# Miniprotein binders against q96jn8r1131to1294, part 31

Target 1, 164 residues: q96jn8r1131to1294
Amino acid sequence: TLEFLENHGKNILLSNGNRTATRVASYNQGIVVINQPLVPQLLVQVRIDFLNRQWTSSLVLGVITCAPERLNFPASACALKRAAWLLRGRGVFHNGLKICEKFGPNLDTCPEGTILGLRLDSSGGLHLHVNGVDQGVAVPDVPQPCHALVDLYGQCEQVTIVNP

## First folded at step 5 (miniprotein)

Design h16
Fold by ESMFold2-Fast, scan of step 5:
Structure h16 (fold): chain B 164 residues (1-164), chain A 120 residues (1-120)
Amino acid sequence: as target 1 above (164 residues)
Amino acid sequence: MKVLVIIFSDDPEILKRAEEIARELAEKYGAEVRVIHTRDYSPDYAVLLAYEYGADVVIIIVTDEEKAREVYEWLKEELPDVKVFVIVEGGEEAAKRLEEEGVDAITSPEEALEALRKYL
């Protein structure tokens, strides 16, 4: 079954059989990665459990194409300069460069209880799902293997993996 | 536009010039400006302040070239969308070396205002 890898940002505590990630300090060092590659048709979903509104931005999610089990994570996912495709706010970012200004809803405003999903289609397109609704292709032709990543940044202090 | 000016110095001349820049940004360009000064250098604190304030632009004043590089890298890593300028109190050669490495370094608070005019 899907779990968060034990290799994660230093401010993360895993619980609930490694299916819940909690950021226990600060606003950063909150990167977690799913324990198996994001293969076509696999829908990985997380629910936002807790938002701390002392911060202004919120979680980031996306994929990386490097092996995550022994990766030294930067303080923020957006500092990844290699083979990283991330959704933050309304933007889509590739290796730190914004490649799309407005895609899907603003992730900084999603309330507690929102379910966010990532899925590859058969053509390698990366899709975002919000509360079960496919937002379309955020990134075409993602290289494989790739790994689903969630950065519990800013407001988002807890997420839980949920079944489709 | 939200501009945060962080001064890691208690030099009254630097503080005075920074306050003048803040006033001009607010009055002429309609910017929301916050100025913070402290002797206690901390790149973590700079990142925290910029994030809490929701800064679009951060101007850092430090006395040491290595501190300037360090705080710039911290801000760009944590907040890549924020425009960051560092002012190294101590001269034009330090600023030029930092610019060669991709750090947006300037020699005075007045130069930061001119650089920001391109984005306003």
Scores: ipSAE 0.000, ipTM 0.162, lowest interface PAE 15.0, mean pLDDT 81

Design h17
Fold by ESMFold2-Fast, scan of step 5:
Structure h17 (fold): chain B 164 residues (1-164), chain A 120 residues (1-120)
Amino acid sequence: as target 1 above (164 residues)
Amino acid sequence: MKVLVIIFSDDPEILKRAEEIARELAEKYGAEVRVIHTRDYSPDEAVLEAYEYEPDVVIIIVTDEEKAREVYEWLKEELGDVKVFVIVEGGEEAAKRLEEEGVDAITSPEEALEALRKYL
């Protein structure tokens, strides 16, 4: 069973058997990580539960290749300059460097109820799924083991893990 | 040196002044300058721009002292080692009050560049 790790950003509160993450303050310190490595047969999905329009940016998601259980998370996933592949807005970022200008939908505009998924294919390609639709390969050849990360940044104050 | 100027104001006069300041920094001091205008209430997208741009210096321009303190503290908390300076309407008297509260307040961006010469 998929859960968020108890090691998370400082502003996160976990509930619903560690399957719901709520950011309870500010716009940052909202990183959560799935409790098992992202392996090729695993589809990890989260639903956007609540958006606060006081902020202008939104959820970031992706993978990290460092061990997350004891990691001291930065205020934002975008501060990670090593071992991170992230999707923000329409961009794809590797260790802070933008490697693709326009991939998939704009994550800053996904409404409440949107289901976002991450999956590795058999060749190590990282796929984004939006409401069940595969957007294609965002990042080829992701090193393993890697871990699915969601950053409840800006507008996105709550997400829940949902089963396929 | 890379300077990021973040404007937290929709006032056309402030926007005009910020553009003039950015031109002076680039032309007279040889700085690489990026200017972003964000809504006068939300730092979150500005911080993401800072992570991407990786500035040596951030200068924020805001219209009032309370907002200046608030956005300065948010940016300092998240950006850590990046040097952040605040330019606030109200001139030297306002800057002095902010400095007493621990904010690196300046009256001109040239003052920020001069402060950094110490480390060069």
Scores: ipSAE 0.557, ipTM 0.799, lowest interface PAE 1.4, mean pLDDT 85
Fold by OpenDDE base, second read of step 6:
Structure h17 (fold): chain B 164 residues (1-164), chain A 120 residues (1-120)
Amino acid sequence: as target 1 above (164 residues)
Amino acid sequence: MKVLVIIFSDDPEILKRAEEIARELAEKYGAEVRVIHTRDYSPDEAVLEAYEYEPDVVIIIVTDEEKAREVYEWLKEELGDVKVFVIVEGGEEAAKRLEEEGVDAITSPEEALEALRKYL
């Protein structure tokens, strides 16, 4: 069963069998990691449940290739400088550096109810899915094992893991 | 003196207070004031702006104590020697609790101005 790990950002409260993450304070410290590593053809999806429009920006999606169980999470995923591939806004980032300017829809403008998915293909390419639609390869060759990461940042205050 | 006001709220009343503070700082104290609203800027962008602006004083305006605490600690870590003042809508009790934790917290424009007089 896909769940968020108990090791998470300090402003996160897990519920619903650790399938729902809620940021209960501020705008940051909201990183969560999904327990099972991504394997080829496994689609991991989260739904944006609640947005707080008091803030700008929104959730960050991506993967980490370090062990997540004891990771000391920074205040935001943007501060990850190693072993991280992230989707923020329309950009793709690797270890804090932008490697793609425009990819897929703007995550900062995804409304509540949007279902975002990550999937590795057989070649190690990381795909973004939006509402079930494959947006293509965001990262062409991701080291394995890797874990899906969600940063409940800015507007995004709650997400839930959903089945495909 | 350069003052940066960062508003971590979309509450109209807080916005009004922030504007009042900014105006008074400029008019009464001759401060150069820049105002950033998190409606328009992400927190990360606000920090970036602070880096670029190099303010002498940063005033953060937030709706509640928890936000105040977190934002204060974060900004203090990021901005280093910049003095940070926290204006909290949560009231006097929240401010007192924050002060006990070492946060420079204020709850009104008047208090903000008084606090700033010590440093400006």
Scores: ipSAE 0.028, ipTM 0.291, lowest interface PAE 6.3, mean pLDDT 85

Design h18
Fold by ESMFold2-Fast, scan of step 5:
Parts: sequence; structure tokens; C-alpha cells
Structure h18 (fold): chain B 164 residues (1-164), chain A 120 residues (1-120)
Amino acid sequence: as target 1 above (164 residues)
Amino acid sequence: MKVLVIIFSDDPEILKRAEEIARELAEKYGAEVRVIHTRDYDEDEAVLEAYEYGADVVIIIVTDEEKARRVYEWLKEELPDVKVFVIVEGGEEAAKRLEEEGVDAITSPEEALEALRKYL
């Protein structure tokens, strides 16, 4: 089954068989990575369990093409300057550069209970799913292998991997 | 040089100071300057704005000493190569305490301009 890797940001505590990630301090240092490569047809989903409204920004989702077991994670996913494709707010970012201004819903406003999913199509297009609804292709031609990443940033203090 | 001025105050006098700093940076140093306010952004969002803007220098204007230290530490953690300065509207004693904690604290726009001369 899908689990979060034991290699994660320093403010993360894993529980529930490594299927729940909780950020226990501050607003950052909350990167987690799924334990299996994101291969075509695999839908990886997480549920937002808890939002701390002291903060205004929220979680970041995406993929990295680096080997996650060796990675020394930066304080935020947005600091990744190599091999990273991220969705933050309404933007799509590649290696820290915004490549799309408005894609899908605003991730900073998704409420508790929202289920967010990442999936690769047969052509290597990265799709975002929100509560089961495919938002379309956020990033075309993602190199493989790649790994799904969630950054519990700002408001988002807890997520849990959920099955379809 | 890209300079981001972040203001954590709704005080009209402090907002006026922020505008003056931005104007002098643009006029005297040819800097590209962006100003954001606490009314529009919270602390974590302001840090992300610094990252997205590609700031070379961040100037924080704040009245609360604890918030100044906290935001300074966050910016240095996420953007260690960025020069960060804090303008404390709490006066010389507050700035001195922050400086003893390792925060680059200044008390006036003129001090901010002088401090930046070394990085220009």
C-alpha cells in the first residue's frame, strides 16, 4: 500500500502506519513523499485533515524526479530548484519558476476534508484531481521516474493518504 | 537589484515611511521595488511573496519586536542568501535588543539606505 517515506521534513511526524503526516511545529519543514513512483494510471490521493487558520498559505502538491530517499529537504518545496513541478495556490511552478498563473481551484482555500489527487496520463501529463474531479493537465511531459510530493505548508498541518 | 518591502502595520505614519524607503531605493540606487502590507498578506504568505518575487533584499517594517524576530528568522531559513533588514518602530532600545539576538535591525529609512550601500 501507499505510505509516506520515513525521509521527510524535520517538522513532520508520521502515524497511522505512515499514512498520516502531521506538521508539529511552525509553518514549514513539512515536505513528505509517497513511497512508490507515480507511474501512469496510479492515482495518489491525500485528504486535508486539519487547517490552522493562523496561516494564510496552504499545502503544495507536485512531483520530483530526484531519488527521495537521499534528499535533504529544504524548508519549503518552493525552494526546490531542480527536478520539481509544483502546484501552489492557483499557480504551476517548475524549479521555482511560475509557468502558469491560473490552474484549477485555489489550493490555499481548499477546506478540511478536501481530497487532492495526482495522476500521470499515458503521455506523461500530470493531472490534479479535486474531490474526484480531474482538473486537467497541469504539466505536460513529466520525466519518469517521478515521485509525488506534498508540502504541509502554512495552514495545512495534517494530511492522510486515502484510497479511491 | 530587487527589493521587497513588507509592512506589518496599518499605522498611516509607518505606511508613509515604507513608501519613502521604496521611493529612495528606486531613485538613488535604481532598484526595482515592491511593497506589500499586512492587510493584504499574512507572515507566511509574505515569505512566499519574497521567494516568488525573487527578492535580493527584504526590508521588514514592524512595530512588534517578537514578530520582527520571528519573520526575520523565517526569511533567513527559507532564503538564506537574501539580505534581510528590520525597521523597528519601537525605537532604539527595541532595535538594540533585536541586534543582540542577531537580527539586522535599524531605526530609520536613512539607516536602511546606508546599510544597503555595502550590497549595491
Scores: ipSAE 0.452, ipTM 0.720, lowest interface PAE 2.2, mean pLDDT 86
Fold by OpenDDE base, second read of step 6:
Structure h18 (fold): chain B 164 residues (1-164), chain A 120 residues (1-120)
Amino acid sequence: as target 1 above (164 residues)
Amino acid sequence: MKVLVIIFSDDPEILKRAEEIARELAEKYGAEVRVIHTRDYDEDEAVLEAYEYGADVVIIIVTDEEKARRVYEWLKEELPDVKVFVIVEGGEEAAKRLEEEGVDAITSPEEALEALRKYL
């Protein structure tokens, strides 16, 4: 069963069998990691449940290749300097550096109800899915094992893991 | 003197503090001040804005040490003649670490003003 790990950002409250993450304070400290590593052809999806428009920006989605159980999470995923591939806005980032300017839809403008998915292909390419539609390879040759990461940042205050 | 204040935070208190700093700089020091709030955590935006504005001084307000370091380094690389101050909100230890690395890091608006007084 796909769940968020108990090791998470300080402002996160898990519920619904650890399938729902809610940021209960401020705009940051909202990183969560999904327990099962990504394997080829496994589609991991989260739904944006609630947006608080008091804040700017929104969730960051990506993968980490370090051990998630012992990771000391920074206030935001953008501060990860190693073992991190992230999708923010329309950009793709590796260890905090932008490696692609425009990829897929702008995550900062995704409305509530949007379902975002991550999937590794057989070649190690990381795919983004939006509402079930494959947006293509966001990151080629992602090291394995890796875990899906969601940063409930800015507007994004709640997400839920959903089945494909 | 042109001062650019760049805010990498959505925190209302940080925004308020930035505005206060800007006002103080303008009123007490006669600085021309621009305040920008980055919607994204794009470090390139800070550099580009500083360049386009023609800033003499850049004040970066961030919430984490790693962001502070990256933005500072990029600004120094691209705009070596621009003075950069970094405010790491709530992070005294982070500020100390940054200072040890050669970053002009501070933790409060008051410290920023003091630092600027010494510089101006």
Scores: ipSAE 0.006, ipTM 0.269, lowest interface PAE 10.5, mean pLDDT 86

Design h19
Fold by ESMFold2-Fast, scan of step 5:
Structure h19 (fold): chain B 164 residues (1-164), chain A 120 residues (1-120)
Amino acid sequence: as target 1 above (164 residues)
Amino acid sequence: MKVLVIIFSDDPEILKRAEEIARELAEKYGAEVRVIHTRDYSPDEALYEALEYGADVVIIIVTDEEKARYVYEWLKEDLPDVKVFVIVEGGEEAAKRLEEEGVDAITSPEEALEALRKYL
């Protein structure tokens, strides 16, 4: 059973059997990580439950290749300078550096109810799924083991893990 | 050195002051300066602008003393390696109260330039 790890950003409250993450303050400190490594063909999905329009940016998601159980998370996932591949807005970022300008839909504009998924293909390519539709390979050759990460940043104040 | 000036105010006089600070930093210190304000960017967008721009220094301009405190703390939390200064309208007394609470508050462009001289 997929759950969010107990190690998370300090503004996060876990509920619903650690399957729902709520950011209870500010716009940052909202990083959560899935409790199991993202192995090939495992589709990890989260649904956007609540957006606060006080903010303008939104959810960031991707993978990290370091062990997350004792990791001291920065206030924003995009501040991670090592072992991180992230999708923010329309960009793809590796360790804080933009490696792709336009990939998939703009994550800052996904409405409540959107289901976002991460999956590794058999060649180690990281795929983004949006409402069940594979957007293609965002990052090739992701090192393993890796762990799915969601940053409830900006507008995105709540997500819930959704089974396929 | 890259300096990001973030304005959390709609006041035209404060926008003018931010432009003056940017000009002085560029002309006297050779700094690269970028200015953004709240009408175009929320605080969360401002963080991403600072990260993508590679800011070494952030100067926040606000009119609300209470807002100055939490915005300063948020940005220092998000940008631990960046020097953050706050310019608050309210004069020297407001700046002194913020300094007593651990906020790096300044009241004038010259004060900002003198403080930044240590990092340039």
Scores: ipSAE 0.331, ipTM 0.605, lowest interface PAE 2.9, mean pLDDT 84

Design h2
Fold by ESMFold2-Fast, scan of step 5:
Structure h2 (fold): chain B 164 residues (1-164), chain A 120 residues (1-120)
Amino acid sequence: as target 1 above (164 residues)
Amino acid sequence: MKVLVIIFSDDPEILKRAEEIARELAEKYGAEVRVIHTRDYSPDEAVFEAYDYGADVVIIIVTDEEKAREVYEWLKEELPDVKVFVIVEGGEEAAKRLEEEGVDAITSPEEALEALRKYL
């Protein structure tokens, strides 16, 4: 049921019924968004399928509160200055500003096969799950509706949606 | 004005001159300057550092022509509103070829000061 939207960064190619996203060029232009809003208790998960060690940074994931179907995505998610809460490296960012210095594991070091998940709790807290383990609340009180976003940036050239 | 200098070189003379230029920019022109030195060539990390710092100007120091061209093009794509300069060490001929291709390339940290005078 869960799929990546057909509106995505220009370097993305979708396959496997729009459940696998591959970045086919460069290190950027790799934003994808899940086709359904992230509603409370829904766990959206992606598996890292392929890492290119030519780059040192890796995927960014989080949520946006704007409608994604017709968005002109920037080259990277970090350029989003409105309506975006992102997890990058060890940091948490809101509209380009770092709001938490160290949360969870360093996303730049997660190996191939890692499963990363996003979930809203009943109070609107955004949780990160790593290989099934809840890392806690990264962002409290996320506005709804919101949409799960993955930026296949740097090392991360392929992800696949994984059911719980 | 916020200037970010990123150095992908272990040459101690380059590091010393870059620090001197950073101090002059801060003292003479009142610029806020951040200098990052890293052994590993990581242009994708350079982009994130520029976003996090809120840089108005980015100066990247690299060792060869191919890296200079790639870094310049990537930074211009990611940061279209930011002034980007690349410094190519050990390659004055390489800098000439890059300029012919439209890359804002200079051969030493000292030339960055001259290039920035227009924007200061």
Scores: ipSAE 0.310, ipTM 0.661, lowest interface PAE 3.5, mean pLDDT 85
Fold by OpenDDE base, second read of step 6:
Structure h2 (fold): chain B 164 residues (1-164), chain A 120 residues (1-120)
Amino acid sequence: as target 1 above (164 residues)
Amino acid sequence: MKVLVIIFSDDPEILKRAEEIARELAEKYGAEVRVIHTRDYSPDEAVFEAYDYGADVVIIIVTDEEKAREVYEWLKEELPDVKVFVIVEGGEEAAKRLEEEGVDAITSPEEALEALRKYL
């Protein structure tokens, strides 16, 4: 069963069998990691449940290749400087550096109810799915094992893991 | 010299202090000053506003040390050529901690002015 790990950002409260993450304070400290590593053809999806418009920006979605159980999470995913491939806004980032300017939809403008998915293909390419639609390869060769990461940042205050 | 003052607070005293800083910078140093008051504490707003304004200097006024650090890091990463000063309400101790981490932290308008004299 896909769940968020107990090791998470300081402002996160887990519920619903650890399938729902809620940021209960401020705009940051909202990183969560999904327990099972991504394997080829496994589609991991989260739904944006609630947005708080008092903040700017929104969730960051990506993968980490370090051990998530022992990770000391920074205040935001943007501060991850190693072992991280992230989707923020329309950009793709590797270890804090932008490697792609425009990819897929702007995550900062995804409305509540949007279902975002990550999937590795057989070649190690990381795909973004939006509402079930494959947006293509965001990262062509991701080291394995890797874990899906969600940063409940800015506007994004709640997400839930959903089945495909 | 373009100076952007960003206030991440609704505290009346902070707002007053920011206005005083802005006035002094404009009147005494001839700086072009823009003041932004926001209830959003997200660091990306500071970056965006600084970039959009074309700021040479950014003064951030925040309520806590953690936010100060985060905003400073964002600005330095995204706008490395922009000089950043942080005023944090956490007082002198908070400022000292931030300075130890490489953050240009100040505690008063007077200190801000003194620090800026070197750049204006």
Scores: ipSAE 0.019, ipTM 0.303, lowest interface PAE 5.9, mean pLDDT 87

Design h20
Fold by OpenDDE base, second read of step 6:
Structure h20 (fold): chain B 164 residues (1-164), chain A 120 residues (1-120)
Amino acid sequence: as target 1 above (164 residues)
Amino acid sequence: MKVLVIIFSDDPEILKRAEEIARELAEKYGAEVRVIHTRDYSPDEAFLYAYEYGADVVIIIVTDEEKAREVYEWFKEELPDVKVFVIVEGGEEAAKRLEEEGVDAITSPEEALEALRKYL
């Protein structure tokens, strides 16, 4: 069963069998990691449950290739300088550096109810899914094993892992 | 001196306070002041703005103690040479607790101005 790991950002409260993550304070410290590593053809999906419009920006979605159980999470995913491939807004980032300006929909403007998915293809390409639609390869040749990461940042205050 | 006021709240009273602070800093101290709001700027963008603006002083207005702590620490870490003040709406007790933790926390525009006098 897909769950968020107990090792998470300081402002996260897990519920619903660790399938729901809620940021209960501030705008940051909201990183969560899904327990099972991504394997080819496994689609991992989260639904945006609640947006707080007090803030700008929204969730960051991506993968990490370091051991998630012992990761000392920074206040935001943007501060990850190693072993991280992230989707923020319309950009793709690797270790904090933007490697693509425009990819897929703008994550900052996804409404509540949006289901975002990550999937590795057989070639190691990381795909973004939005409401079940494959947006294409966001990151080619991602090292394995890797774990899906969600940063409940800015507007995004709650997400839930959902089955395909 | 360049001062950036960052508002981390939609509370009308906080908005009013920010405007008052900005006005007084400009009029009384001749500071160049800009005001931004997190409705328009994410925390990351606010930081970037401060950096690009070349702010000498950042005044952050927040609604609670936890926000104050987090934002202060973040700005101090990223902009170590910038003086950061936090105005917290959590009251004097909250400000006191923050100060004990090394956060330059204040509760009112008047206190902000007083605190800034030694730096301006």
Scores: ipSAE 0.016, ipTM 0.258, lowest interface PAE 7.7, mean pLDDT 86
Fold by ESMFold2-Fast, scan of step 5:
Structure h20 (fold): chain B 164 residues (1-164), chain A 120 residues (1-120)
Amino acid sequence: as target 1 above (164 residues)
Amino acid sequence: MKVLVIIFSDDPEILKRAEEIARELAEKYGAEVRVIHTRDYSPDEAFLYAYEYGADVVIIIVTDEEKAREVYEWFKEELPDVKVFVIVEGGEEAAKRLEEEGVDAITSPEEALEALRKYL
């Protein structure tokens, strides 16, 4: 079964058998990582449970290719300068560089109850799923092994892993 | 040098001053300058904007010392590799108090650029 790793950002509290992540302070220090590598065809999904409208940005999700169990996470996933492919707002970022201007829906506007998914296809393409709908290939050739990452940034204060 | 000016005030006079500061930096020192306002960008969006823009220097314009301390600490945590300066509208006396607390407070954009000259 999928769970969030016990190594996470400083402001995260895990509950519900490590399937729910809550950011208990501020707007940052909210990075969590799924406990299993993202292998081809595995669909990892999280539901947005709570949005704090004090902030305007929202969650970031993507993959990292370094081992996450003992990583010292930065305050924001956007500060990762190596081994990171991230989806933020409408953009796709590799190691801090925007590689796609407009991909999928704007993640900053997804409401509570939205289910976001990450999946690798058989060719190593990283896909975003929104409420069950495949948005297509955001990143074509993700190195493996890689690990699904969610940054509870800004508005997004709680997510829960959900099964298909 | 890429400079980002972030305005934490809805005061029209502060907004006008920020625009004048940005113009001065671009015209006199050849800096690439962008200005954003917390009216249009919440603080969390402003930090993400700074990452995407690739800011070398961030200049925060704010109206009071308590807000200056809070915002400076946010940027110190979020942008560890970026030089951050605060222009506080309380003037030179307020800037001196903030400096005694470890905040990089300045009274003009020229002061910020002069401080960075040795790193170029």
Scores: ipSAE 0.462, ipTM 0.737, lowest interface PAE 2.0, mean pLDDT 86

Design h21
Fold by ESMFold2-Fast, scan of step 5:
Structure h21 (fold): chain B 164 residues (1-164), chain A 120 residues (1-120)
Amino acid sequence: as target 1 above (164 residues)
Amino acid sequence: MKVLVIIFSDDPEILKRAEEIARELAEKYGAEVRVIHTRDYSPDEAVLEAYDWGADVVIIIVTDEEKAREVYEWLKEELPEVKVFVIVEGGEEAAKRLEEEGVDAITSPEEALEALRKYL
């Protein structure tokens, strides 16, 4: 079964059998990683449970190709300068560089209850799913193995892994 | 050198001082300067802007000491390799109290220019 790894950002508290992640302080230090590699056709989904509107930005999600079990996470996913492909706001970023200006919906405005999904297609293309709708290929040719990452940044204080 | 000036105030006098700092950094030191105004006080937005633009130095302009401490701590945590300076309303007395607490506080454009001379 899919769970968040026990190695996570220092402001994270895991509950619900490691399927719910809550950021208990500040706006950062909220990176979590799924416990299994994102293999082709596996759809990993999280639901936004709680947004704190004290902050302006919101969650970031994507993949990393480094081993996550003993990784020392930075304060935010945006600080990852190697082996990271991230979706933030409307942008797609590779190792801190914006590679696409406008992809999918604005993640900073997704409301509570939104279900966000990541999936690799058979050609290694990374897809974003929003409430069950495939947004298309955000990143082609993702190296494998890779691991799904969610950064509970800014407004997003809680997410839960949900099954299709 | 890329200097990001972040203003957490709509006070016209503060905005004018920020423009003077930005102009002098560009004209006298050849620095690349970007100025952003934050309507909703939120350090997460400012940090993302610093990452996206690749700032080497951040200068924060805020209206009070408590907010100055809070924002300084957040930026140092998230951007440990970036030099952060704070300008606060209240001048020399406020800056002295902040410095006693380990915050790099400055009181004037001239002081900002002198402090940044090392990084140019």
Scores: ipSAE 0.516, ipTM 0.774, lowest interface PAE 1.9, mean pLDDT 85
Fold by OpenDDE base, second read of step 6:
Structure h21 (fold): chain B 164 residues (1-164), chain A 120 residues (1-120)
Amino acid sequence: as target 1 above (164 residues)
Amino acid sequence: MKVLVIIFSDDPEILKRAEEIARELAEKYGAEVRVIHTRDYSPDEAVLEAYDWGADVVIIIVTDEEKAREVYEWLKEELPEVKVFVIVEGGEEAAKRLEEEGVDAITSPEEALEALRKYL
């Protein structure tokens, strides 16, 4: 069963069998990691449940290749400087550096109810899915094992893991 | 551990908070703390003070995001080994903007202490 790990950002409260993450304070400290590593053809999806419009920016979605159980989470995914491939806004980032300017839809403008998915293909390419539609390869040749990461940042205050 | 606190504001509340941070760092964590208060402290002077004193950590307290960015970038460039935190008066939104740019921005004394616990 896909769940968020107990090791998470300090502003996160887990519920619904650890399938729902809620950021209960401020705009940051909202990183969560999904327990099972991504394997080829496994589609991991989260739904945006609640947006707080007082903040700018929104959730960050991506993968990490370090051990998530012992990770000391920074305040935001933006501060991850190693073993991280992230989708933020329309950009793709690797270890804090932008490697693609425009990819897929703007995550900062996705409304509540949007279902975002991550999937590795057989070649190690990381795909983004939006409401079930494959947006293409965001990152080629992602090292394995890797875990899906969600940063409940800015507007995004709640997400839930959903089945495909 | 040497912590340099640089205050770029005359706001009494900011000054009070800075003193509280300094006190707690010294008392709870045994840090050697130096506090500098200036209305118009140049980034160059901040770097020189940190360097000459041998600061391990610098906490910048400012009212202006641009000033925060300027001092932070200068310190990181000249003293990359020194940990730098920024407290900006502009609130959480200002801190968020700085954070998105890679600045280690904090909004409260508690956050500063929590962040520093990992290093002290």
Scores: ipSAE 0.269, ipTM 0.708, lowest interface PAE 1.4, mean pLDDT 89

